# Designs tried in a protein design chat: VH-VL binders against Metalloproteinase inhibitor 4 (TIMP4). Part 3

Target 1, 195 residues: Metalloproteinase inhibitor 4 (TIMP4), of Bos taurus (Bovine) (o97563)
Amino acid sequence: CSCAPAHPQQHVCHSALAIRAKISSEKVVPASTDPADPQKMIRYEIKQIKMFKGFEKVNDIQYIYTPFDSSLCGVKLEANSQKRYLLTGQILSDGKVFVHLCNYIEPWENLSFLQRESLNHHYHLNCGCQITTCYAVPCTISAPNECLWTDWLLERKLYGYQAQHYVCMKHVDGSCSWYQGRLPLRKEFVDIIQP

## First folded at step 1 (VH-VL)

Design n06 (framework fv_necitumumab)
Fold by ESMFold2-Fast, scan of step 1:
Structure n06 (fold): chain C 195 residues (1-195), chain A 118 residues (1-118), chain B 107 residues (1-107)
Amino acid sequence: as target 1 above (195 residues)
Amino acid sequence: QVQLQESGPGLVKPSQTLSLTCTVSGGSISSGDYYWSWIRQPPGKGLEWIGYIYYSGNTDYNPSLKSRVTMSVDTSKNQFSLKVNSVTAADTAVYYCARDEGWYFDLWGQGTLVTVSS
Amino acid sequence: EIVMTQSPATLSLSPGERATLSCRASQSISSYLAWYQQKPGQAPRLLIYDASNRATGIPARFSGSGSGTDFTLTISSLEPEDFAVYYCQQYDNWPLTFGGGTKAEIK
């Protein structure tokens, strides 16, 4: 299984949910209720600690599902441990939460301070910005709401310095640019919070 | 700093409805960062979890109390409330509101004693 | 529901002594256990979460250990302010349940 490069912000914007959770147990289950279907999934029982996205669709998630086979991008999570994970994923038509290797999945301790803050304050709010991966030079902006992502070009990393320390933020004029993730001052939120 | 403060009548007659409100200051319920719970403690006894509420209005209650308990949230006032119907002397307790960090409680109100008597 | 059993019900100790408090779950709760301290007339205070993680501001003399069904809260050297009631709480399954408490009393 292989995944196209996607910035953490894109993962949050394109996922149905983003949560912080612990994994309580794992169980191999059938992929469907059809007994003739030989496909398997792993069902993880989770303890949801915090939700960053998905409030309108689900509140308390008890289980998440991932393919059994690595060739189908199944993800392996440590059950019965102290590890906290950031999990992003989709909600299937039957209500199941589905997670795979190409989603944004990280042990919480591996996230930078800025990424943790961006999950709370920045990523979801700036989904109107377009993040474009640069693979070669020249790489130029084609729209004012575009941020150019250069980790792959410069560091050959999915999540290099830029992904860890910058968020693509929308300005009042509709344009977007990279923000280094300093905590917003309290007064900067007064007009946003006030009805 | 975030603080929680309980309020409501300290005396309730048997068979009536106990009603309490928790006011959150220094933080916003509508941020969605936490669940919010009520926990009670009868005099000289241990702690009993009553239920939680999320800012969306979603709730879950202790099965032992589910038929008599309702919680509600008012995000415009930054408050959440508890109602216990058909009270008896067994409902006499200190009632705490608490912030639910990940099913454990990192911040508690000071508690309010509710006495059920005639 | 998961039943939490704390033992002993009462510990009579002197300042400077080591205190060991036990909490047992009726079924495995992994490490989803918290410990609280309650002084007379006060709300409970979070001490430990996830069985062994000290909450912010909690002195190093408090430590938690255990997993599965058996858990321990240890106070390495009792201070006068540590004489209080201690509660464990599981958050592995609904409903959330507390132990009956252990009272640490000065002799």
Scores: ipSAE 0.005, ipTM 0.473, lowest interface PAE 12.2, mean pLDDT 84

Design n07 (framework fv_necitumumab)
Fold by ESMFold2-Fast, scan of step 1:
Structure n07 (fold): chain C 195 residues (1-195), chain A 121 residues (1-121), chain B 107 residues (1-107)
Amino acid sequence: as target 1 above (195 residues)
Amino acid sequence: QVQLQESGPGLVKPSQTLSLTCTVSGGSISSGSYYWSWIRQPPGKGLEWIGYIYTSGSTDYNPSLKSRVTMSVDTSKNQFSLKVNSVTAADTAVYYCARHPYSSSWDFDYWGQGTLVTVSS
Amino acid sequence: EIVMTQSPATLSLSPGERATLSCRASQSVSSYLAWYQQKPGQAPRLLIYDTSNRATGIPARFSGSGSGTDFTLTISSLEPEDFAVYYCQQRSNWPPTFGGGTKAEIK
């Protein structure tokens, strides 16, 4: 199984679904209703905590499906634990939610503040921007709506500083550039102690 | 506050195209925080969702109507529009435009006043 | 699509009485259910979202409850302005679908 690199923003923009969930259990199931099909899948029973994308298609997600084998890009998720995951994926024609290794799948605790904020406020507004990965120099913009992603070039990492701390944002004139964001007001802390 | 207002002809002949526009004030379609939908109600009947459009131009339509419906958005005028092709008497209804949040989708929090469209010769 | 069924079709009550309106889904919608009020000649108004949360400006006499396939809208004491048609709506599965409505009318 091999995956093309994609920025977290691209994963959210190009997936049908983005949710935060815990995994309750797992079960091996047939890949199709055809009894002659030997392929298997893993069905995870989830507890959906929050949905960031997918509201147009489905809001009550009880199960997600992934290929059984890692060679077919199957993912292994930790069941019956307190671990929370960010999951992105597809919604199949029969309504099943399908996730695989090349989707953006990350323990929630590993997400930066800006990434968590961007799931709620930034990524969905800026899907008109084009993020292009730089592998070598020279690396130059080919369109005004393009942001150049340099984590591979500068850090040799899939998700380096730029992926964690920047969003490719569209301006009024249609151009795009990297945005560092601003820390939110700490109103939620005040609200907790002073309802 | 946010206001939505439908406009378009109140009478359409069978087989022609029904065209309606919704004008939004007090809020911006271009902000991307919301989806924008059309919902209809035949006289004395219940509500039927027609379709939505997002600021990018992305659309989805009710499968029962998909072959006949097109929506478009004009962010510079803060408007979105509906076209229903090949209308029949069954398309006679009050047509509403409505807003729903990106984050909670399908909770129609603001509605236009509605416009009655009658399909008759 | 998920079919939403409301009962009764018509509810005849006097001001001051409690109203109980039912909504059933053909399959589970978890808690993703909203209620709307529509008065003659007016657009529907969102009353309750996600089963039990009142929308902005909605009086405390309106409450929602239920889960899965069975939901209830309760009006604890009917005011004259509450005589209207009420619709339930699911957002669990696309496309969103509405119930057939319950008309609350004066006895």
Scores: ipSAE 0.006, ipTM 0.489, lowest interface PAE 13.2, mean pLDDT 83

Design n08 (framework fv_necitumumab)
Fold by ESMFold2-Fast, scan of step 1:
Structure n08 (fold): chain C 195 residues (1-195), chain A 122 residues (1-122), chain B 107 residues (1-107)
Amino acid sequence: as target 1 above (195 residues)
Amino acid sequence: QVQLQESGPGLVKPSQTLSLTCTVSGGSISSGDYYWSWIRQPPGKGLEWIGYIHYSGSTDYNPSLKSRVTMSVDTSKNQFSLKVNSVTAADTAVYYCARDLSYGPEGYFDYWGQGTLVTVSS
Amino acid sequence: EIVMTQSPATLSLSPGERATLSCRASQSVSRYLAWYQQKPGQAPRLLIYDASNRATGIPARFSGSGSGTDFTLTISSLEPEDFAVYYCQQYGSSPLTFGGGTKAEIK
């Protein structure tokens, strides 16, 4: 399975749902109502849900669905444990919540305080900002509402320090820049990637 | 204005189930912006968070009490309830219900009920 | 769980004096800290949230400051009705936890 790189903010902005939940059970189910379709899915029963996005579309989430095989981007979640997950996903036409490996899925304990804060206050308010991944230098902004994502360039990681500790935040003048809590990204750091 | 009121028996015998209900007025429990919590306070001691519930049925419980606690909501009556199983004298406390704002990663409490004393004694 | 420690346990002051109450978290809670006032026989009352934001109806003499692990509640000039127990509460991580309380009493 292959996934396009996306910053946690992009995952929240482009997902229909973002929740924190525990997994209580799992069950293998048919992928569709068509009896001729041999594909399977895993249905997870979820509990202790805190919702960050999706209130407009769903009032009660009992189950989430994911492909059975990892080659189809299926996600394996730990059932019947104390582990909480941050889950992002889509709501299918039949009302099912669908989650796969290319969504942002993370043990809650692994999230930084900035990420936890951003789930409640920053990500959904700043979806008008464009986040662009930098793979090589030079890497320069092409629009005022653009933030350059440099985790791959600087750390060779999908989710490095910037993904964990920064949010791309829109200013009153319509421009966007990285924000790490109450202090914006320092100019000297920006100048390193924008000579 | 929003008001919360606890109700339930003030005396529970050891090993039995403590059952309390919180009635909300002046606001709807069916708002997605709020969670609803129970907090307790043993006489002369500090505050202990028990857990919260959302109108969707989603709950989170304090691990120290998780095995004994269940919460439920009744949106038609604008109420939410707490059950604590297998009580002991250590469960003697004033029990408060409170509105839990979804600000930050978790919440703080902007409205509280007046509290109800539950004594666990034979 | 995050342990909240309040100091002093008891603060003895006269009306008109400045009160400074401390709250320390065992791990960083960023700004996610609230302060409550509790009088005998009453439910706690929200004073401050987000470390420094005063709740609706709370007098200007109450102010909060701090971030991370160290927080302070200040009452600039104590009124007779301010003698009460004060609790801090973190909401950066579940389970939600409260400090042990600071009792402000008349000297």
Scores: ipSAE 0.000, ipTM 0.520, lowest interface PAE 12.8, mean pLDDT 86

Design n10 (framework fv_necitumumab)
Fold by ESMFold2-Fast, scan of step 1:
Structure n10 (fold): chain C 195 residues (1-195), chain A 121 residues (1-121), chain B 107 residues (1-107)
Amino acid sequence: as target 1 above (195 residues)
Amino acid sequence: QVQLQESGPGLVKPSQTLSLTCTVSGGSISSGDYYWSWIRQPPGKGLEWIGYIYYSGSTDYNPSLKSRVTMSVDTSKNQFSLKVNSVTAADTAVYYCARAGDYLTHWFDPWGQGTLVTVSS
Amino acid sequence: EIVMTQSPATLSLSPGERATLSCRASQSVDSYLAWYQQKPGQAPRLLIYDASNRATGIPARFSGSGSGTDFTLTISSLEPEDFAVYYCQQRYNWPLTFGGGTKAEIK
């Protein structure tokens, strides 16, 4: 399993949903209703705590699905645990919520100050910005709405300091640049978004 | 309602470690909606943000102080603490703990009363 | 870091007069600016957040305005308890930074 690098902001922008949830149980299930199909998946029963994205398509999510095999980018989550997760994912044509290793999946406790705030306000509002991964020098902007992501160059990490502490924000003139963050939004705004 | 109270030695010798604790009452440090900060003020000067800690232990520090500062949280005691290593006379200040990031405001409110720490031999 | 500059450093006025305090950011902080009041021997008290919103319990004589780089705190009619030091603070970027303060003193 290999994943193209994507900034947390890109994950939220490109995912159909983003939620905070606990995992209640785990069950291996068939991938289809066809008895002859040998493929299987893991179905996690979740307790949804908060939704950040997906309000237009789903109200309450009871189950999420992931491939059984790690070679197919299946993800392992701790069931019947106090651990809270940030989960991003897609909604399949049959309505199933699908998550895999290439999605943004993190224990909630591990998210930075900025990342938690950005889930409520900044990430989804700034999807008009382009985040470009820098793999080598030279690396220069090619458009005004572009932010250069340098964690690979400077730290050899997928999620380094820049991913954890910066958001690519759009200005009034349509240009974008990295911002180091701000304190969390008021809970009134958070409550309006709550499913 | 929610109140913060600083505690720790008021005198620290140069090169030693300054250690302070903030006790939170009237609310839980584990609520998850708040970030807990230390801010200092040298006598006759302005305010300087030192750093914050979340109840999970996640921290961020002012880059000017990062090499000398550590914060920790003890959710069982409803407390969070500050350590400043290798202190000098420049670290003489009133140290405040403060709460940030809530439903009504995401600014520093409330503040502790402050505790003066003097660094002298 | 974003540098916050307050002016004047000292403002000498009489009770009943209008006070106007300025705060300038070295770059745009949008509306993510707060004002604090500090009396001698006391902790700072939040007055205004998000440039123009009064904190709970703050009298109507206090008002904030501005956006981007230029901000103003106005006290419409000074009362004796208003003579204090005032600080502005931005939360737009890390690290969080405060202005140098403006001292409002009795003429």
Scores: ipSAE 0.005, ipTM 0.473, lowest interface PAE 13.3, mean pLDDT 83

Design n11 (framework fv_necitumumab)
Fold by ESMFold2-Fast, scan of step 1:
Structure n11 (fold): chain C 195 residues (1-195), chain A 121 residues (1-121), chain B 107 residues (1-107)
Amino acid sequence: as target 1 above (195 residues)
Amino acid sequence: QVQLQESGPGLVKPSQTLSLTCTVSGDSISSGGYYWSWIRQPPGKGLEWIGYIYYSGSTDYNPSLKSRVTMSVDTSKNQFSLKVNSVTAADTAVYYCARDQYELPYAFDIWGQGTLVTVSS
Amino acid sequence: EIVMTQSPATLSLSPGERATLSCRASQSVSSYLAWYQQKPGQAPRLLIYDASNRATGIPARFSGSGSGTDFTLTISSLEPEDFAVYYCQQRSSWPLTFGGGTKAEIK
């Protein structure tokens, strides 16, 4: 399974839903109603704790579905435990909530305070910003609403320091820049953006 | 002016459950902008965060205490409560309730005055 | 969990002197750092939030600085009422953690 790198903000902006949930149980189910189809899915029964996105599309979420095989980007979640997960996903045509490895899925404890806050207040308000992955220098913006994401360049990680501690935030004039609490953007990020 | 006040017994026997309540006045606990937290301080020691609760009932607990701690909220009384099960002498502490700003300023901006709970036979 | 280390454990000074208190995080907490003052028998009081912003009602002699892993609380000229224990707290990740405290005591 291969996923294109995407910032947590992009995952929230591009997903149909984002929730915090515990996993109560798991069950292997058929992928379709065709008895000859050997493909399987895992159905997780969840206890939904909070919804961050999806209010207009789903009423109550009792189950989420993921492919059985990891080669098909199936997700393995720990059932009947104290773990809470952030889950992002899509809603299929039949109303099922579908989650796979290329979605933003994290144990809640692994999220930074800014990420937890951003799920409530920042990510969805700033979906008008464009986040572009930077793979090499020079790396320059092509539009004023663009933020350059450098975790791959600087740390060779999907979610490095920038993903954990910055939000690409839209300003009054329509431009976007990285926001890190009340502190100004650090010099190293400015130098990468404008070398 | 918003005020928080702890209440509950000052003495709890080992192996029993410690129960405390925090009463919020001057603002609604269900206003939605705040988490509500418990913090404790053993005599002569530092501060330890216990957990938070949101008015919807959503909680998060310090992993070191998670197996023994339960919080609840009563929006009709404007109160939130803490229960610590199977207490030992190590649970002797001053217990504080606090308003927790999960958005900027990201701080405990209002604290109760604290209540000493002694675990002793 | 993020471990917060404060130094010195005890700071002995006279009124009028400058106090400098340090707080170090085991990993970056960006600017998500608060300082609290606690006097004997009292609840902690918020002094500084988001590393450098003074809380409402806090005198100008208190200032905070730093980012990432190293933070400083400065009291430019100690008043008698400033002799207390000071705690730093990281707000970057759960669980929330506090430093061990620095006791500012009269010499």
Scores: ipSAE 0.000, ipTM 0.478, lowest interface PAE 13.3, mean pLDDT 84

Design n12 (framework fv_necitumumab)
Fold by ESMFold2-Fast, scan of step 1:
Structure n12 (fold): chain C 195 residues (1-195), chain A 121 residues (1-121), chain B 107 residues (1-107)
Amino acid sequence: as target 1 above (195 residues)
Amino acid sequence: QVQLQESGPGLVKPSQTLSLTCTVSGGSISSGDYYWSWIRQPPGKGLEWIGYIYYTGSTDYNPSLKSRVTMSVDTSKNQFSLKVNSVTAADTAVYYCARLDYGGNSEFDYWGQGTLVTVSS
Amino acid sequence: EIVMTQSPATLSLSPGERATLSCRASQSVSNYLAWYQQKPGQAPRLLIYDASNRATGIPARFSGSGSGTDFTLTISSLEPEDFAVYYCQQRSNWPYTFGGGTKAEIK
C-alpha cells in the first residue's frame, strides 16, 4: 500500500468524518455479503469522544471498518487501551464508516496545540485553500489561494514542523497564507539551497 | 488544585449589559486541553449552557443566545469573561464558570461557586 | 437541539433506600451522557461521565447505565448527603443540553 502525501488540513477537508475515539474491541468480518468474496475487514468498536467533522451525516458512530490486509491499506489500531486516536475517514454508501492507512490517523498525544485547535476552528473553514507539496527548489506559488508545503523538501518528513504548526488560512480577499496561531504569516516560496 | 471564581455586579438594570469575569487559579488558562465555559441557572430552574472559549479566543455560543452573547479571554490575567447584551428579567440567574475537558471526555469537571445576577429596575 | 427529559421530577425516599433516576434523550446520544449532583446553594458536581464511568472521588454507591436514548442513575443506598437535585447532560450534539432535574428529597 502507498499513500499520496497530504497535509492534516487536506485530510480533514477531503474526509467525510474526523473524530477523536478510543478503540473498545476488534472483530474480523467479511467485506461483503457475497459468500464468494474472500476479502475480509476489521471492524473496530469505538468510544467516540469528540466529533470534529461529520455531524450532518452521522450522529451515533459505534463501528469503524478498515481492510484486513496491509497491502489493501488496512490500519491496525490498539483495542482495549487508553490510547486516544484522531481518525479521519469516509462514509460508505451503506452507512459504514471506513478508515484506511492513507487517512490521517494519529495518536492524540502526538498532535500539536495548533492541530488540536485547528480541528475545531481552522481546518474546516479553510478548505478553499490549496496546499501544494514542494519536492525541489525553486518552488513558487502558482495561485493566490495556494500555500507551499515544504516538510518533504526541508525535513524529508511527511509531517514536519510546518504540518504540525501551520494552517493554510483564507483571507477576506480570497487569498491564502500560512498562519502559526499568532500573527498571520505571508505566503511562502522556497528558493533555498541546503549547504 | 484548579479553582474558578466568578466576579461582577449582582444587579443589572433591564436593557443594560451584564458583565462577568472568571478568574482561574491553580492552573493555566493557556492549555490546549480545555475550553472555558459559562452556564447559568435561573432561580428554581435547570441549567443552560451559554458558550465556551478557547485560550486563543475561539468561541462557540448556544444558538438561543448567540445574538446577545460575547466571551473574551485574557491569558495574562488568567481570566475569561462573559457579556450578555440587552438583558431582561429572563436573564436573572446564578452564573457559573466551568472548565470543559475538551481534550478528554468533554465533561464540565470544575465549576466556580456561582454568582447571582438579578435583572431588576 | 436534543431535548433531555428526566423523571420523576421529585423522588421521596428515606436514608438507606435505593434510588433510581431516569433520563431520556429525544434522539440517540450513544453513551455520551453525564450526571451531575447539585446541593442547595452549591455548584453542580460531576458524578458520572460516558453513561457509566464514575468521576474521581465519587462513592461506589453511585452507578450509571444505559445507552442511546434511555439512561439511569442508581444510588444503591441513600446517605443523608445524597438528598440533592440530579441533572443529566448530553455531549453527543452541539449545543450541550441538560435535563430538567430530579430532586431526591427525604420522606
Scores: ipSAE 0.005, ipTM 0.458, lowest interface PAE 13.0, mean pLDDT 84

Design n13 (framework fv_necitumumab)
Fold by ESMFold2-Fast, scan of step 1:
Structure n13 (fold): chain C 195 residues (1-195), chain A 124 residues (1-124), chain B 107 residues (1-107)
Amino acid sequence: as target 1 above (195 residues)
Amino acid sequence: QVQLQESGPGLVKPSQTLSLTCTVSGGSISSGEYYWSWIRQPPGKGLEWIGYIYYSGSTDYNPSLKSRVTMSVDTSKNQFSLKVNSVTAADTAVYYCARSPLEYSTSYYGMDVWGQGTLVTVSS
Amino acid sequence: EIVMTQSPATLSLSPGERATLSCRASQSVSSYLAWYQQKPGQAPRLLIYDASNRATGIPARFSGSGSGTDFTLTISSLEPEDFAVYYCQQYSDWPLTFGGGTKAEIK
């Protein structure tokens, strides 16, 4: 299974839901009712701790589904542990919550302070920004609302320092740029701090 | 109509391995629509779930028995089997195989089809 | 494991009477609860699944209710063939667990 690279902000912006949850149990279930289809899925029962995105479509999520095989981008989660996960995913046409290896799935303890704050308050406000992955030089902005993501170029990592410590933030004029660290308490403060 | 039939020895000596087979007829074990279980019932007592197997070979066992039990499936023979190692008199019971239907959008239904049961006595 | 407790252990009634059997789970099983009937020398027979749905061929006098931790099987008017042992079973979590059973016997 191979995944197109996506920044944590893009995962939140492009997913139907984002939640923090513990995994209570797992069960192997059929992928379809077609007897000729040998495909399986894993159904995880979750304890939802917090929802960051998805309020308009679902309230509390009891189960999530993922392909059984890792070659089909199935994910393996630890059941009956104290581990808390950040899970992003899609809501299928039948109402099932579907997660796979190419979604943003991370132990909560692995998230930086900025990522946790951004997940709560900032990522969804800045989904108008476009994040573009740089693989080689030259790498240049093609639109004012674009932030260039250089973790692969500089660190050869999908999630390097930039992904962990920067948010692509939209300005009043519609342009976007990387912001590192704490955001001001009030939006009007952004222009006041460095006039 | 789908039917399940247990087979295996009625007498097993202490410390040996109990081996049972469930033959499915009138339906396919290769279907993703069902889980297949073994349940036992000691004489005069209640029901105890032993474990289940999915046609892919995925299993889960009752933790009280996990160190001694193994299930396997043979889709070419439309059968699944149970092995219980190191048996004692406490393993004397009627052993049932059963099917649990599973609708894709819903959890297990419980066990809708059962074999007739086979009595296994552990005795010297 | 989820412990299933059935009460009473024995229920002595006459044909035509209403029977009410209780099943309690040590933690929430949502609606993932089945009821079985077992007659002497026979395999258990599925009566109710998902707490309240009657299995195919089960008479309307059998009904199930409840959710979470407290469940009830009701037989509205006992027929002679209904005197048997009844088991509840949760399938919310592994291992699957059965209650200890309630024996419905003729007075």
Scores: ipSAE 0.000, ipTM 0.435, lowest interface PAE 18.9, mean pLDDT 83

Design o01 (framework fv_solitomab_arm2)
Fold by ESMFold2-Fast, scan of step 1:
Structure o01 (fold): chain C 195 residues (1-195), chain A 119 residues (1-119), chain B 106 residues (1-106)
Amino acid sequence: as target 1 above (195 residues)
Amino acid sequence: DVQLVQSGAEVKKPGASVKVSCKASGYTFTSYYMHWVRQAPGQGLEWIGYINPSGGSTNYADSVKGRFTITTDKSTSTAYMELSSLRSEDTATYYCARDYYGSSPFDYWGQGTTVTVSS
Amino acid sequence: DIVLTQSPATLSLSPGERATLSCRASQSVSYMNWYQQKPGKAPKRWIYDASNRATGVPARFSGSGSGTDYSLTINSLEAEDAATYYCQQRSNWPLTFGGGTKVEIK
């Protein structure tokens, strides 16, 4: 299983849905209704806490599906725990919600204040911006609506400080640049404002 | 009102260690990288390392690697540098500076701490 | 390591004259910054990402350049501009500074 790097903003922009949920249970199920198909999937029963994207397609999501094998990009989630996840994914033609390792899947506690704020206020409005990953020098913008993503170049990480603390924001003139937002509040107040 | 306030001047013998502090105020300490830059008397600026206070990740210049450690105390919003096995070439003014990739490069600096290594 | 070469080492001019400071990188860079330092003081961020003036920097200062060639221009020198100016690249680790250009007012 190999995934092309994508910034959290790109994941939200390119996914059919983005939700915050807890995992209640898991069950191995057939991948198709064909009894001869040996492929399996894992079906997770979820407790949906909040939807950030997908309102046009689905209301309450009860189950999400992922491949059984890690070689097919199957994801393993902790069931029957209090862990909250940010889940992004696709909606299949039969209405099933499908998630895999190449989607943006993060424990909610790992998300920065700006990422949590951006899920509600920034990412969806700025999908017209292009985020370009820098792998080597030179790395120069090729268009005014482009933001250069340097976490790989400077930190050798998929999600470094830039991914966690900046959003690529479109200006009135159509150009884009990195936006940090308001400084995060003290931790004592973060959970009160963003429960 | 962002401020970076550094500890006072140090005079050390060759082979000793020195620890310099940089106390941050006026912003969320964990939202910015903290870098250390030194300047020998009459010479230019040399970057020597950084720390990301949020995760604790560090990176050090080869000129000091193996002798240099950067740490933070989040409860006091303070970054520290420690340089061991001091040589005469380490005589310099040491600056802390806050930074972030792509948005706010080295926008505030501490006042500097002079470290003199003499026999 | 990326080496930054600044020229001239010293620039002595009269008030009202135009100053151009050069910074050349040993390989292409995407992020070039400039710092102003006066004797006995810490450096101050002056220009970032090639051409953006820091808050409070007078309009007579401008930065330009791309790739390996960058410049800082002061279009009409004032006495308060006497300082050493350092370029810095942030495109590759380790971060490196140029040797500085000292601007003196006659």
Scores: ipSAE 0.006, ipTM 0.460, lowest interface PAE 12.2, mean pLDDT 84

